# Designs tried in a protein design chat: VH-VL binders against Coenzyme F420H(2) oxidase (fprA). Part 5

Target 1, 148 residues: Coenzyme F420H(2) oxidase (fprA), of Methanobrevibacter arboriphilus (b1a7s3r263to410)
Amino acid sequence: VTIVYDTMHYSTQKMAHEIAEGIMAEGYDVEMFFLHEDERSEIVKSILDSKAIAIGAPTINDEPYPSIGDLMYYLKGLRFERTGIKRKAVTFGSMGGKGGTPASLGKDLGEYGFDVVDTCEVYYVPDEEENKACFKLGQKLVEEAKKI

## First folded at step 8 (VH-VL)

Design f4 (from Q6f with heavy chain K59R)
Fold by ESMFold2, look of step 9:
Structure f4 (fold): chain C 148 residues (1-148), chain A 118 residues (1-118), chain B 112 residues (1-112)
Amino acid sequence: as target 1 above (148 residues)
Amino acid sequence: QVQLVQSGAEVKKPGASVKVSCKASGYTFTHYYIHWVRQAPGQGLEWMGRINPSSGSTRYAPRLQDRVTMTRDTSTSTVYMELSSLRSEDTAVYYCARFGYYGSFDYWGQGTTVTVSS
Amino acid sequence: DVVMTQSPLSLPVTLGQPASISCKSSQSLVYSDGNTYLNWFQQRPGQSPRRLIYKVSNLDSGVPDRFSGSGSGTDFTLKISRVEAEDVGVYYCMQGTHRPYTFGQGTRLEIK
């Protein structure tokens, strides 16, 4: 399973880690990529080799992080709908305003050929219940991916 | 409690190789990048490279890329930095550091002194 | 690469007096999220570096409040309001906004 996120802040990175913990609790490996640090080609290769992905970004001034938009544009061009494999996906993120980034990313991934099984968004910093929700989201992603 | 514990001091001859280990504990090893930074005697900090422990992906400083290799073993939560074709200028303290929140190194190993002398 | 320039490089200070260290970057350190990822590290004699300040002005856990950071864009300052004997060491600024991450040359603080 491939997790991709972009933030230098605490909240979305914490969510990514909790999702990863949920996946690993089910006995599966996770490759995690931080867009600020890893190369896009490495990330895309991991996504192509995966049956399940999680994509996260915070909402900045009620808009998605610019770097995640670049990745999404690249994924659009790869035409995943033509592979015959409908990979599972979740989206996640934090917000300081009205948000909506996880939902819009999920809509786009669905158009690109992914089966988006859930989305998760928190205000500012996840509390304990929200951390548990992210953990369960990771478990749900694996559960859905096994149906492929 | 997050800890990065490095292997002990090494004395090497020019032309040899050295492999320094950095064992992580107190956190999920694959969640955080590990960087290597060295410090020659009386000098500042020099970034050497980093490894993504979840994927094994590496990036090295260009002036070292022909001589440095970083690897990890997820079963022991350990990263390794190997520097080959050692020169006297490679005498330094070598640190591993965790790349944490806020785009910064939040935990550092204790350092490993590598001395290269003839 | 972003060049980080510290001044002074050597800073002798009388105990109990203030100290100030400047750090200038060759490029703006404002990231796309509106934050500035300028960090300060302390390296006491014989020890590994320790983070003091992240995001320009936020004190890391366990750092005494006599330390403070300020600045914006390309110009940053670390201040110690009253220097104590335990503050002896080398101080580095570091930028985390642009790859590769880069350090200043270091400022050696000594008690005169």
Scores: ipSAE 0.516, ipTM 0.831, lowest interface PAE 2.3, mean pLDDT 87
Fold by ESMFold2 at other seeds, look of step 9:
Structure f4 (fold): chain C 148 residues (1-148), chain A 118 residues (1-118), chain B 112 residues (1-112)
Amino acid sequence: as target 1 above (148 residues)
Amino acid sequence: QVQLVQSGAEVKKPGASVKVSCKASGYTFTHYYIHWVRQAPGQGLEWMGRINPSSGSTRYAPRLQDRVTMTRDTSTSTVYMELSSLRSEDTAVYYCARFGYYGSFDYWGQGTTVTVSS
Amino acid sequence: DVVMTQSPLSLPVTLGQPASISCKSSQSLVYSDGNTYLNWFQQRPGQSPRRLIYKVSNLDSGVPDRFSGSGSGTDFTLKISRVEAEDVGVYYCMQGTHRPYTFGQGTRLEIK
């Protein structure tokens, strides 16, 4: 399973870690990528080799960060709908106002050929219950991916 | 809590290679990048490179990229840094450091002294 | 590579007096997300480096409030309002905005 996130901010990175913990609790390995640090070619290779992905970014002024947008356009060009496998996906992020980035990313991924299973969005910093929800989201992603 | 424990001091001849280990504990190993930074005697800090333990992907400082190799073993939560074709100027203390929240190093290993002498 | 220049390189200070360390970068450290990834590390004699400040002005946990960071763009400052004996060591700035990450030369703080 491949997790990609775009931010050095605590909230979205913490959510990515909790999702990863949920995946690992089900006995599966996770490859985690931070867009600032990792090369895009390695990220895309990991996604192509995976049955399941999680993509996260915060909402800033009701818009996603530019680098996550670049990844999304890159994925659009790869035409995943033509692979014959509908990979599972979740989206996640934090918000400071209106929100909606996880839902928007999910819509785009669906159009690109992914089966978006769920989304998770928190206000500013995830509390204990929201951390548990992210953990469960990771478990759910694995459960859905096993159906492929 | 969080701990990075490095392998012991090494003495090497010019032209040899050295492999330093860094064992992580107290956190989920694959969640955090591990970076390597060295410090020559009486000198400042020089970034060498980093590894993503979840994927094994690496990035090296351009000055070192043809001589440095970083690997990891997720089953032992250990990162390795190998520096080949050693020169006397490679004499330094080598640190592993965890890339934490906020884009910075929050925990450091105790350091491994590598001495290259003829 | 981004060059990080610290001044002074040697800083003798009387106990209880303030100290100030400058760090200048050869390029803006503002990242595309609007954040500035300028860090300060402290290395006490015989020890590994320790993170002191991240993102210009945020103190890491356990760092005394006599430390502060400020600056923007290419010019940054670490201040100690009242130097204590435990503050002896070398201080490094580091930028995390551009690859490869780079450090300043270090500033050795000593008690007069």
Scores: ipSAE 0.518, ipTM 0.814, lowest interface PAE 2.2, mean pLDDT 86

## First folded at step 9 (VH-VL; from f4 with heavy chain F99M)

Design g6
Fold by ESMFold2 at other seeds, look of step 10:
Structure g6 (fold): chain C 148 residues (1-148), chain A 118 residues (1-118), chain B 112 residues (1-112)
Amino acid sequence: as target 1 above (148 residues)
Amino acid sequence: QVQLVQSGAEVKKPGASVKVSCKASGYTFTHYYIHWVRQAPGQGLEWMGRINPSSGSTRYAPRLQDRVTMTRDTSTSTVYMELSSLRSEDTAVYYCARMGYYGSFDYWGQGTTVTVSS
Amino acid sequence: DVVMTQSPLSLPVTLGQPASISCKSSQSLVYSDGNTYLNWFQQRPGQSPRRLIYKVSNLDSGVPDRFSGSGSGTDFTLKISRVEAEDVGVYYCMQGTHRPYTFGQGTRLEIK
């Protein structure tokens, strides 16, 4: 499973870690990529080798980070619907205002050929229950990916 | 308790290689990037590169890219930095550091002194 | 690479007096999210660096409130309101906005 996120802050990275813990608790490996650090080609290679992905970004003043937009544009061009496998996906993120980035990313991924099974969005910083929800989201992603 | 423990001091001759280890504990090893930073005697800090422990992906400082290799072993929660074709100017203390939140290094290893002399 | 320039490079200070260290970057350190990822580290003699301040002005846990950070864009300042003997060491600024991450040259703080 491939997790991709973009944030310099605690909240979305914490969510990515909790999702990863949920996946690992099911006995599966996770490759995690921070868009600020990793090259797009490495991220795309990992996604192509995976049956399941998680993509996260915060909503900043009601808009996503530019780098996540660049990745999404690139994924659109790869035509995943033609690969013969319908990869599972989740989206996640934190919000400070209106929110909606996880839902928007999910809609885009669906158009690109992914089966988006769920989303998770939290207000500012995840509390204990929201951390548990992210953990369960990772477990759910694995459960859905096994159906492929 | 987050801890990064590095291997011991080394003395090398010019042209040799050195491999320094950094063992992580107290957190999920694959969640955080590990960077390497060195410090020549009486001088400042120089970033050498970093590794993504989950994927093994690396990025190196351009000045060092031909001579540095970073690897990791997820079963032992350990990263390694190898510097080849050593020169006297490579004499330094080598640190591993964990990249935490806010684009910053929140935990550092104790440092490994590498001395290159003829 | 983003060049980080510190001044002064050597800073002798009398105990109990204030100290101020400047850090200037060759490029804006404002990231796409509107935040500025400028960090300060302290390295005491014989020790590894430790983080003092992140995001320009936020003190790391366990850092005394006599330390403060300020600045914006390309100009940043670390201040110590009352220097104590334990503050001896070298102080580095570091930018985390642009890859590769880069450090200032360091400012050696000494007690007169």
Scores: ipSAE 0.534, ipTM 0.840, lowest interface PAE 2.1, mean pLDDT 86
Fold by ESMFold2, look of step 10:
Structure g6 (fold): chain C 148 residues (1-148), chain A 118 residues (1-118), chain B 112 residues (1-112)
Amino acid sequence: as target 1 above (148 residues)
Amino acid sequence: QVQLVQSGAEVKKPGASVKVSCKASGYTFTHYYIHWVRQAPGQGLEWMGRINPSSGSTRYAPRLQDRVTMTRDTSTSTVYMELSSLRSEDTAVYYCARMGYYGSFDYWGQGTTVTVSS
Amino acid sequence: DVVMTQSPLSLPVTLGQPASISCKSSQSLVYSDGNTYLNWFQQRPGQSPRRLIYKVSNLDSGVPDRFSGSGSGTDFTLKISRVEAEDVGVYYCMQGTHRPYTFGQGTRLEIK
C-alpha cells in the first residue's frame, strides 16, 4: 500500500501515520512518500505497484497544496481505468477553514479509475477519536483491497 | 522515547570503506526519514544524504554521491551509511538524525567518530 | 542550494549577559502554507546537536525560556536573555523549507 502526503505540519502527517498503523496491523507493508521530499517518479512507480493508495493534503485558504495538484494531474494522464484493475483509495487531510480537499481529491481519483472507499478530514489537529478513525481507515482500505 | 543508537568509533586507512549503523527505537521506524550529517574536526555540519525507510529510496549530497550508500533493514529498525574510498578529509563525527515535523531534525544519534589515518 | 549565513561566527559573552546570533538566508524561507521553517540547534562541547527552536520561535521541549527566536523572510535571530555556563557551545540555524536542507556555519558561544 502506498501513502502519499504533502504537509509540513503535524496534523496531516499524523493522520498518514495512523492510517499506516492500521494497514500494518493487518500485516501489510506500507510505502510512505512525502511529496516535498520524494521524487514524483518513485511515488508513481509505487502507486502502479500497489492495489491500494491513500492520498492526503491539508487545505490552505480553501485550496490544496500546489504539489498535490501536480501529482493528481500526472495520475490523470496515466489512465488507470485501462489497467483492468480498479485500485482502492482513501483520501485524508486537515483543515483550518472550510476544508474539502479530501473530498475533492477523492472525486478526482474516482474519475481516474480508483475506487475511493472513504475520506477523512479533521479540523486542525486530530483528537484521540480521530486518530482511531484514521487507524480504522487503514484497516478498511486493506479490507477493501483484498476484494480485488 | 525516541532513540537513535549508532555503532562505535572506527579507524580506517585511506582507500578503505566504513559502514556506520543507526538503530532506531521508540517509534515506528518506517514513518520517518533518516538523514546523515557529518562534522569534520573543528568544522560545521555537512548534510550527506537521507533514506526513506519505508521504500528504501535515497538521495545523496552531490559531492558524495559516487562514494556513499545508504540502506536500511526494517526488521531491525536500522539504517546503514557506507562511505567508500576513504580520504583523510572524511575524518569526522557521523550523525544520523530523524526528520520530524516542521522540516527539522528532532532526534540525533550520539555520533560515530571515523578516523582516516595512514 | 539556500545559503544560510550566521554572524558572528565567534561570540564571547560575559556570564549573565544577553547574547544574540544572526542568521540570514539567500532565499525566503516562507513555505507555501505561509509558515517559515527555520530551526536552531545547540551543540554542547563533545555532544550531538540538539534541536532548540523550530518554526522560527517555538521552543523545543526542555529548552529554557531564556532562549528565544525571532525573524521573518530571510532574517532571523536567536537570543539568550541571560547566558549561563551551560550555554557554551556552537549554535546552528537550519532551513527546512527548501531541499536540500542547509545549515549556517555555526556560532561558537564562549564565556569570557
Scores: ipSAE 0.549, ipTM 0.836, lowest interface PAE 2.1, mean pLDDT 87

## First folded at step 12 (VH-VL; from Q6f with light chain S32T)

Design n1
Fold by ESMFold2, look of step 17:
Structure n1 (fold): chain C 148 residues (1-148), chain A 118 residues (1-118), chain B 112 residues (1-112)
Amino acid sequence: as target 1 above (148 residues)
Amino acid sequence: QVQLVQSGAEVKKPGASVKVSCKASGYTFTHYYIHWVRQAPGQGLEWMGRINPSSGSTKYAPRLQDRVTMTRDTSTSTVYMELSSLRSEDTAVYYCARFGYYGSFDYWGQGTTVTVSS
Amino acid sequence: DVVMTQSPLSLPVTLGQPASISCKSSQSLVYTDGNTYLNWFQQRPGQSPRRLIYKVSNLDSGVPDRFSGSGSGTDFTLKISRVEAEDVGVYYCMQGTHRPYTFGQGTRLEIK
């Protein structure tokens, strides 16, 4: 399973970690990528080798971070709908106002050929219950991926 | 608590290689990048590169990229930094540091002194 | 690369008096999320560096409240309200906004 996130802040990174813990609790390995640090070609290679992905970014006003937009555009060009594999996906992120980045990313991934199973969005910083929800989201992603 | 424990001091001759280990504990190893920073005697800090422990992906300072290799072993929660073709100017204390929240290093290893002498 | 310039490079201070260290960057350190990733580290004699301050002004865990940080954009300051003997060491600013991450030259604080 491949997790990709873009944030310099605590909230979305914490959510990514909790999703990863849920996946690992089911006995599966996770490759984690922080878009500020990792190369897009390595991220795409990991996605191509995976049946399940999680993509996250915070909402800043009405726009996601530029790095996430670049990744989404690159994934669009790869035409995942033509690979013959219906990969499972979740999206996640934090918000400080209007929100909606997880839903927008999910819509785009669906158009690119992914089966978007769920989304998770929190206000500012996840509380204990929201951390548990992210953990369970990781477990759900694995359960859905096993159906492939 | 989070801890980074490095291997012991090394004395090397010019032209040799050195491999320094950094063992992580107290957190999920694959969640955080590990960076390497060195400090020559009496000098400031120099960033050398970093590794993503989940994927093994690396990025190195351009000045060192021909001589530095970073690897990791997820089963032992350990990262390694190898510097080849050693020169006297490579004499330094080498630190591993965890890249945490807020674009910063929140935990540092104790340092490994590498001395390059004839 | 972003150049981080500290001043002074040597700072002798009388015990109990304030100290101030300047750090200037060659580019704005404001990231696309509106935050500024300017950090301060302390390195006591014979020890590894320790983070004091992240995001300009936030004290890290266990850092005494006599330390404070301020600034914006390209100009930043670390202050110690009352210098104690244990504050001897070298202080570094570091930017985490732009790759590669870069450090200032260091400011050696000593008790005169």
Scores: ipSAE 0.529, ipTM 0.829, lowest interface PAE 2.1, mean pLDDT 86
Fold by ESMFold2 at other seeds, look of step 17:
Structure n1 (fold): chain C 148 residues (1-148), chain A 118 residues (1-118), chain B 112 residues (1-112)
Amino acid sequence: as target 1 above (148 residues)
Amino acid sequence: QVQLVQSGAEVKKPGASVKVSCKASGYTFTHYYIHWVRQAPGQGLEWMGRINPSSGSTKYAPRLQDRVTMTRDTSTSTVYMELSSLRSEDTAVYYCARFGYYGSFDYWGQGTTVTVSS
Amino acid sequence: DVVMTQSPLSLPVTLGQPASISCKSSQSLVYTDGNTYLNWFQQRPGQSPRRLIYKVSNLDSGVPDRFSGSGSGTDFTLKISRVEAEDVGVYYCMQGTHRPYTFGQGTRLEIK
């Protein structure tokens, strides 16, 4: 499973880690990519090799981070609907205002050929219950991916 | 109790290679990037590169790119830094550091002294 | 590469008196998320570096409140309100906004 996130802050990174822990608890490997650090081509290669992905970004001033939009545009061009494998996806993120980035990302991934099984969005910093929800989101992603 | 424990001091001759280990404990190894930073005697800090432990992906400082290799072993939660074609100016303390929250190094190894002489 | 320039490079200070270290970057350290990833590290003699401050002004866990950070854009300052004996060492600023990450050349703080 491939997890991609864009943030240099605690909230979305913490959510990514909790999702990863949920996936690992089900016995599956995770490759994690931080967009600030990793090369796009390697991220895309990991996605192509995966049956399931998780994509996350915070909402800043009611806008998603620009770098996540660049990745999403690249994924659109790969035409995943033509691969014969309908990969599973989740989206996640934190918000400080209006929010809606996970839903927007999910809509885009669905149009690109992914089966978006759920989203998770928290206000500012995830609390203990929201961390548990992210963990369960990772477990759910694995459960859905097994159906492929 | 996050901890980064590095291998012991090394003495090498010019032209040799050195491989320094950094064993991580107290956290999920694959969640955090590990960076390497070195410090020549009496000098400042020089960033050498980093590795993504989940994928094995690396990026190196351009000045060192031809001579440095970083690898990891997820089964032992260990990162390795190898520097080849050693020169006397490579004499330094080599640190591993965890790239943590807030885009910064939150934990550092104790350092490994590499001496290149004669 | 972003050049980080510290001044002074050597800072002798009397116990109990304030100290101030300047760090200037060759380009803005404001990231696309609106945050500024300017960090301060302390290295005591014979020890590995220790993070003091992240994101310009946030004190790391266990750092005394006599330390403070300020600044914006390209111009940053680390202050110690009352220098104590344990504050001796070298202080580095570091930027985490642009790859490759870069450090200032260091400021050596000594007690007079």
Scores: ipSAE 0.519, ipTM 0.828, lowest interface PAE 2.2, mean pLDDT 86

## First folded at step 14 (VH-VL; from f2 with light chain R33Y)

Design q1
Fold by ESMFold2 at other seeds, look of step 15:
Structure q1 (fold): chain C 148 residues (1-148), chain A 118 residues (1-118), chain B 112 residues (1-112)
Amino acid sequence: as target 1 above (148 residues)
Amino acid sequence: QVQLVQSGAEVKKPGASVKVSCKASGYTFTHYYIHWVRQAPGQGLEWMGRINPSSGSTKYAPRLQDRVTMTRDTSTSTVYMELSSLRSEDTAVYYCARFGYYGSFDYWGQGTTVTVSS
Amino acid sequence: DVVMTQSPLSLPVTLGQPASISCKSSQSLVYSYGNTYLNWFQQRPGQSPRRLIYEVSNLDSGVPDRFSGSGSGTDFTLKISRVEAEDVGVYYCMQGTHRPYTFGQGTRLEIK
């Protein structure tokens, strides 16, 4: 499973870690990518080799930011619906205001050929309950991916 | 508690290679990048590169890219930095550091002194 | 590469007096989401670097509150309100916004 995220502080990173823990608790390995640190080509290669992905980014003033937008534009051009595999996806993120990035990313991924099974957004920093929800989201992603 | 424990000091001849280990404990090894930073005697700090332990993906400083290789072993939670074709100017203390929350190095290894002399 | 310039490079200070270290970057350190990855590290003689301050002004855990950081964009400052004997060492600023990550030259703080 491939997890890709960008983050402002650590909130989206924390969510990514909890999702990864949920996936690993089900016995599966995770490749994690932080958009600040990793190149698009490496991320896309991992996605192509995966049956399931999680994509996360923060929301600021209802605007996606350059790094995540660049990845999404690239994924659009690859036309995943033509690969014959309907990969499972979740989207996640934190917000400090209006929110909506996970839902927007999920809509786009659906149009690109992914089966988006859930989204998760938290206000600022995930609390204990929200951490548990992220963990369960990782478990759910694996459960759905097994159907492929 | 998060700890990064490095291998011991090395003395090498010019032209040889050195491989320094950095064993991580106290956290999920694959969640955090490990970077390598070196410090020649009496000089400042120089970033060498980093490894993504989950994927094995690496990125190196351009000045060192021809000679540095970083690897990891997830079963032992250990990263390795190998520097080849050693020169006297490679004499330095080599540090591993965890790239943590807030986009910076929150934990450092104790350092490994590599001395290159004939 | 982003050049990080510290001043002064040598800073002798009387115990109990304030100290101030400047760090300037050749490019803005603001990341795409508004984060500024400017850090300060302390290296005591014979020891590994220790993070003091992250994201310009946030004290790391266990760092005495006599340390403070400020600045924005390309100009940053580390201050020690009352220097103590344990503060002897070299202080580095570091940017984590642009690869390769780069450090300032270091400022050696000494007690007079």
Scores: ipSAE 0.476, ipTM 0.818, lowest interface PAE 2.6, mean pLDDT 86
Fold by ESMFold2, look of step 15:
Structure q1 (fold): chain C 148 residues (1-148), chain A 118 residues (1-118), chain B 112 residues (1-112)
Amino acid sequence: as target 1 above (148 residues)
Amino acid sequence: QVQLVQSGAEVKKPGASVKVSCKASGYTFTHYYIHWVRQAPGQGLEWMGRINPSSGSTKYAPRLQDRVTMTRDTSTSTVYMELSSLRSEDTAVYYCARFGYYGSFDYWGQGTTVTVSS
Amino acid sequence: DVVMTQSPLSLPVTLGQPASISCKSSQSLVYSYGNTYLNWFQQRPGQSPRRLIYEVSNLDSGVPDRFSGSGSGTDFTLKISRVEAEDVGVYYCMQGTHRPYTFGQGTRLEIK
């Protein structure tokens, strides 16, 4: 499973870690990518080799997501619906206002050929229940990916 | 407690290679990038490169890219940095550091002294 | 490569007096979402570097509040409001926005 995220602060990174812990609790490996540190080509290669992905970015009400948007545009051009498998996906993120980035990313991924299983958005910093939800989201992603 | 424990000091001759280990504990190894930074005697800090432990992906400083190799072993939570074709100017203390929360190095290893002498 | 320039390089201070260290970068350190990956590290004699400040102005855990960071874009400052004996060491700024990551030359803080 491939997890890709960008973050302004701790929150989205923490969510990515909790999702990864849920996946690993099911006995599966995770490749994790922080957009600032990793090249787009390596991320896309990992996605192509994976049955399931998780994509996360923070939301600041009406703020663009410039770095993750570059990746999303690239994924659009690859036409994943033509690869012969329907990969599972989840989206996640932290918000400071109205929110909506996970839903928007999910809609875009669906148009790109992914089966978006769920989304998760938290206010500012995930609390105990939200950490558990992210963990369970990772488990759900694996369960859905096994159906491929 | 997050700990990065490095292998012991090494003395090498010019032209040899050195492989320094950095064992991580107290956290999920694959969640955090590990970077390497060196410090020649009496000098400042020089970034050498980093490894993504989850994928094994690496990025190296251009000055060193043809001589440095970083690897990891997820079963032992250990990162390795190998520097080949050693020269006397490679004499330095080599540090591993965790790329932590807030986009910065939050934990450092104790350092490994590598001495290259003829 | 981004050049990080610190001044002064040597900073003798009297105990209890303030200290200020400047760090200038050759390029803007602002990244996506407005993040500015400018960090300050302290290296006490014989020790590994220790993070003091991340993202310009945020104190790391366990760092006394007499330390502060400020700045934006290309100009940054580390201040110590009242220098204590334990503050002796070398202070480095580091940028993590552009590859390769680069450090300032270091500022050696000494008690007079």
Scores: ipSAE 0.480, ipTM 0.816, lowest interface PAE 2.5, mean pLDDT 86

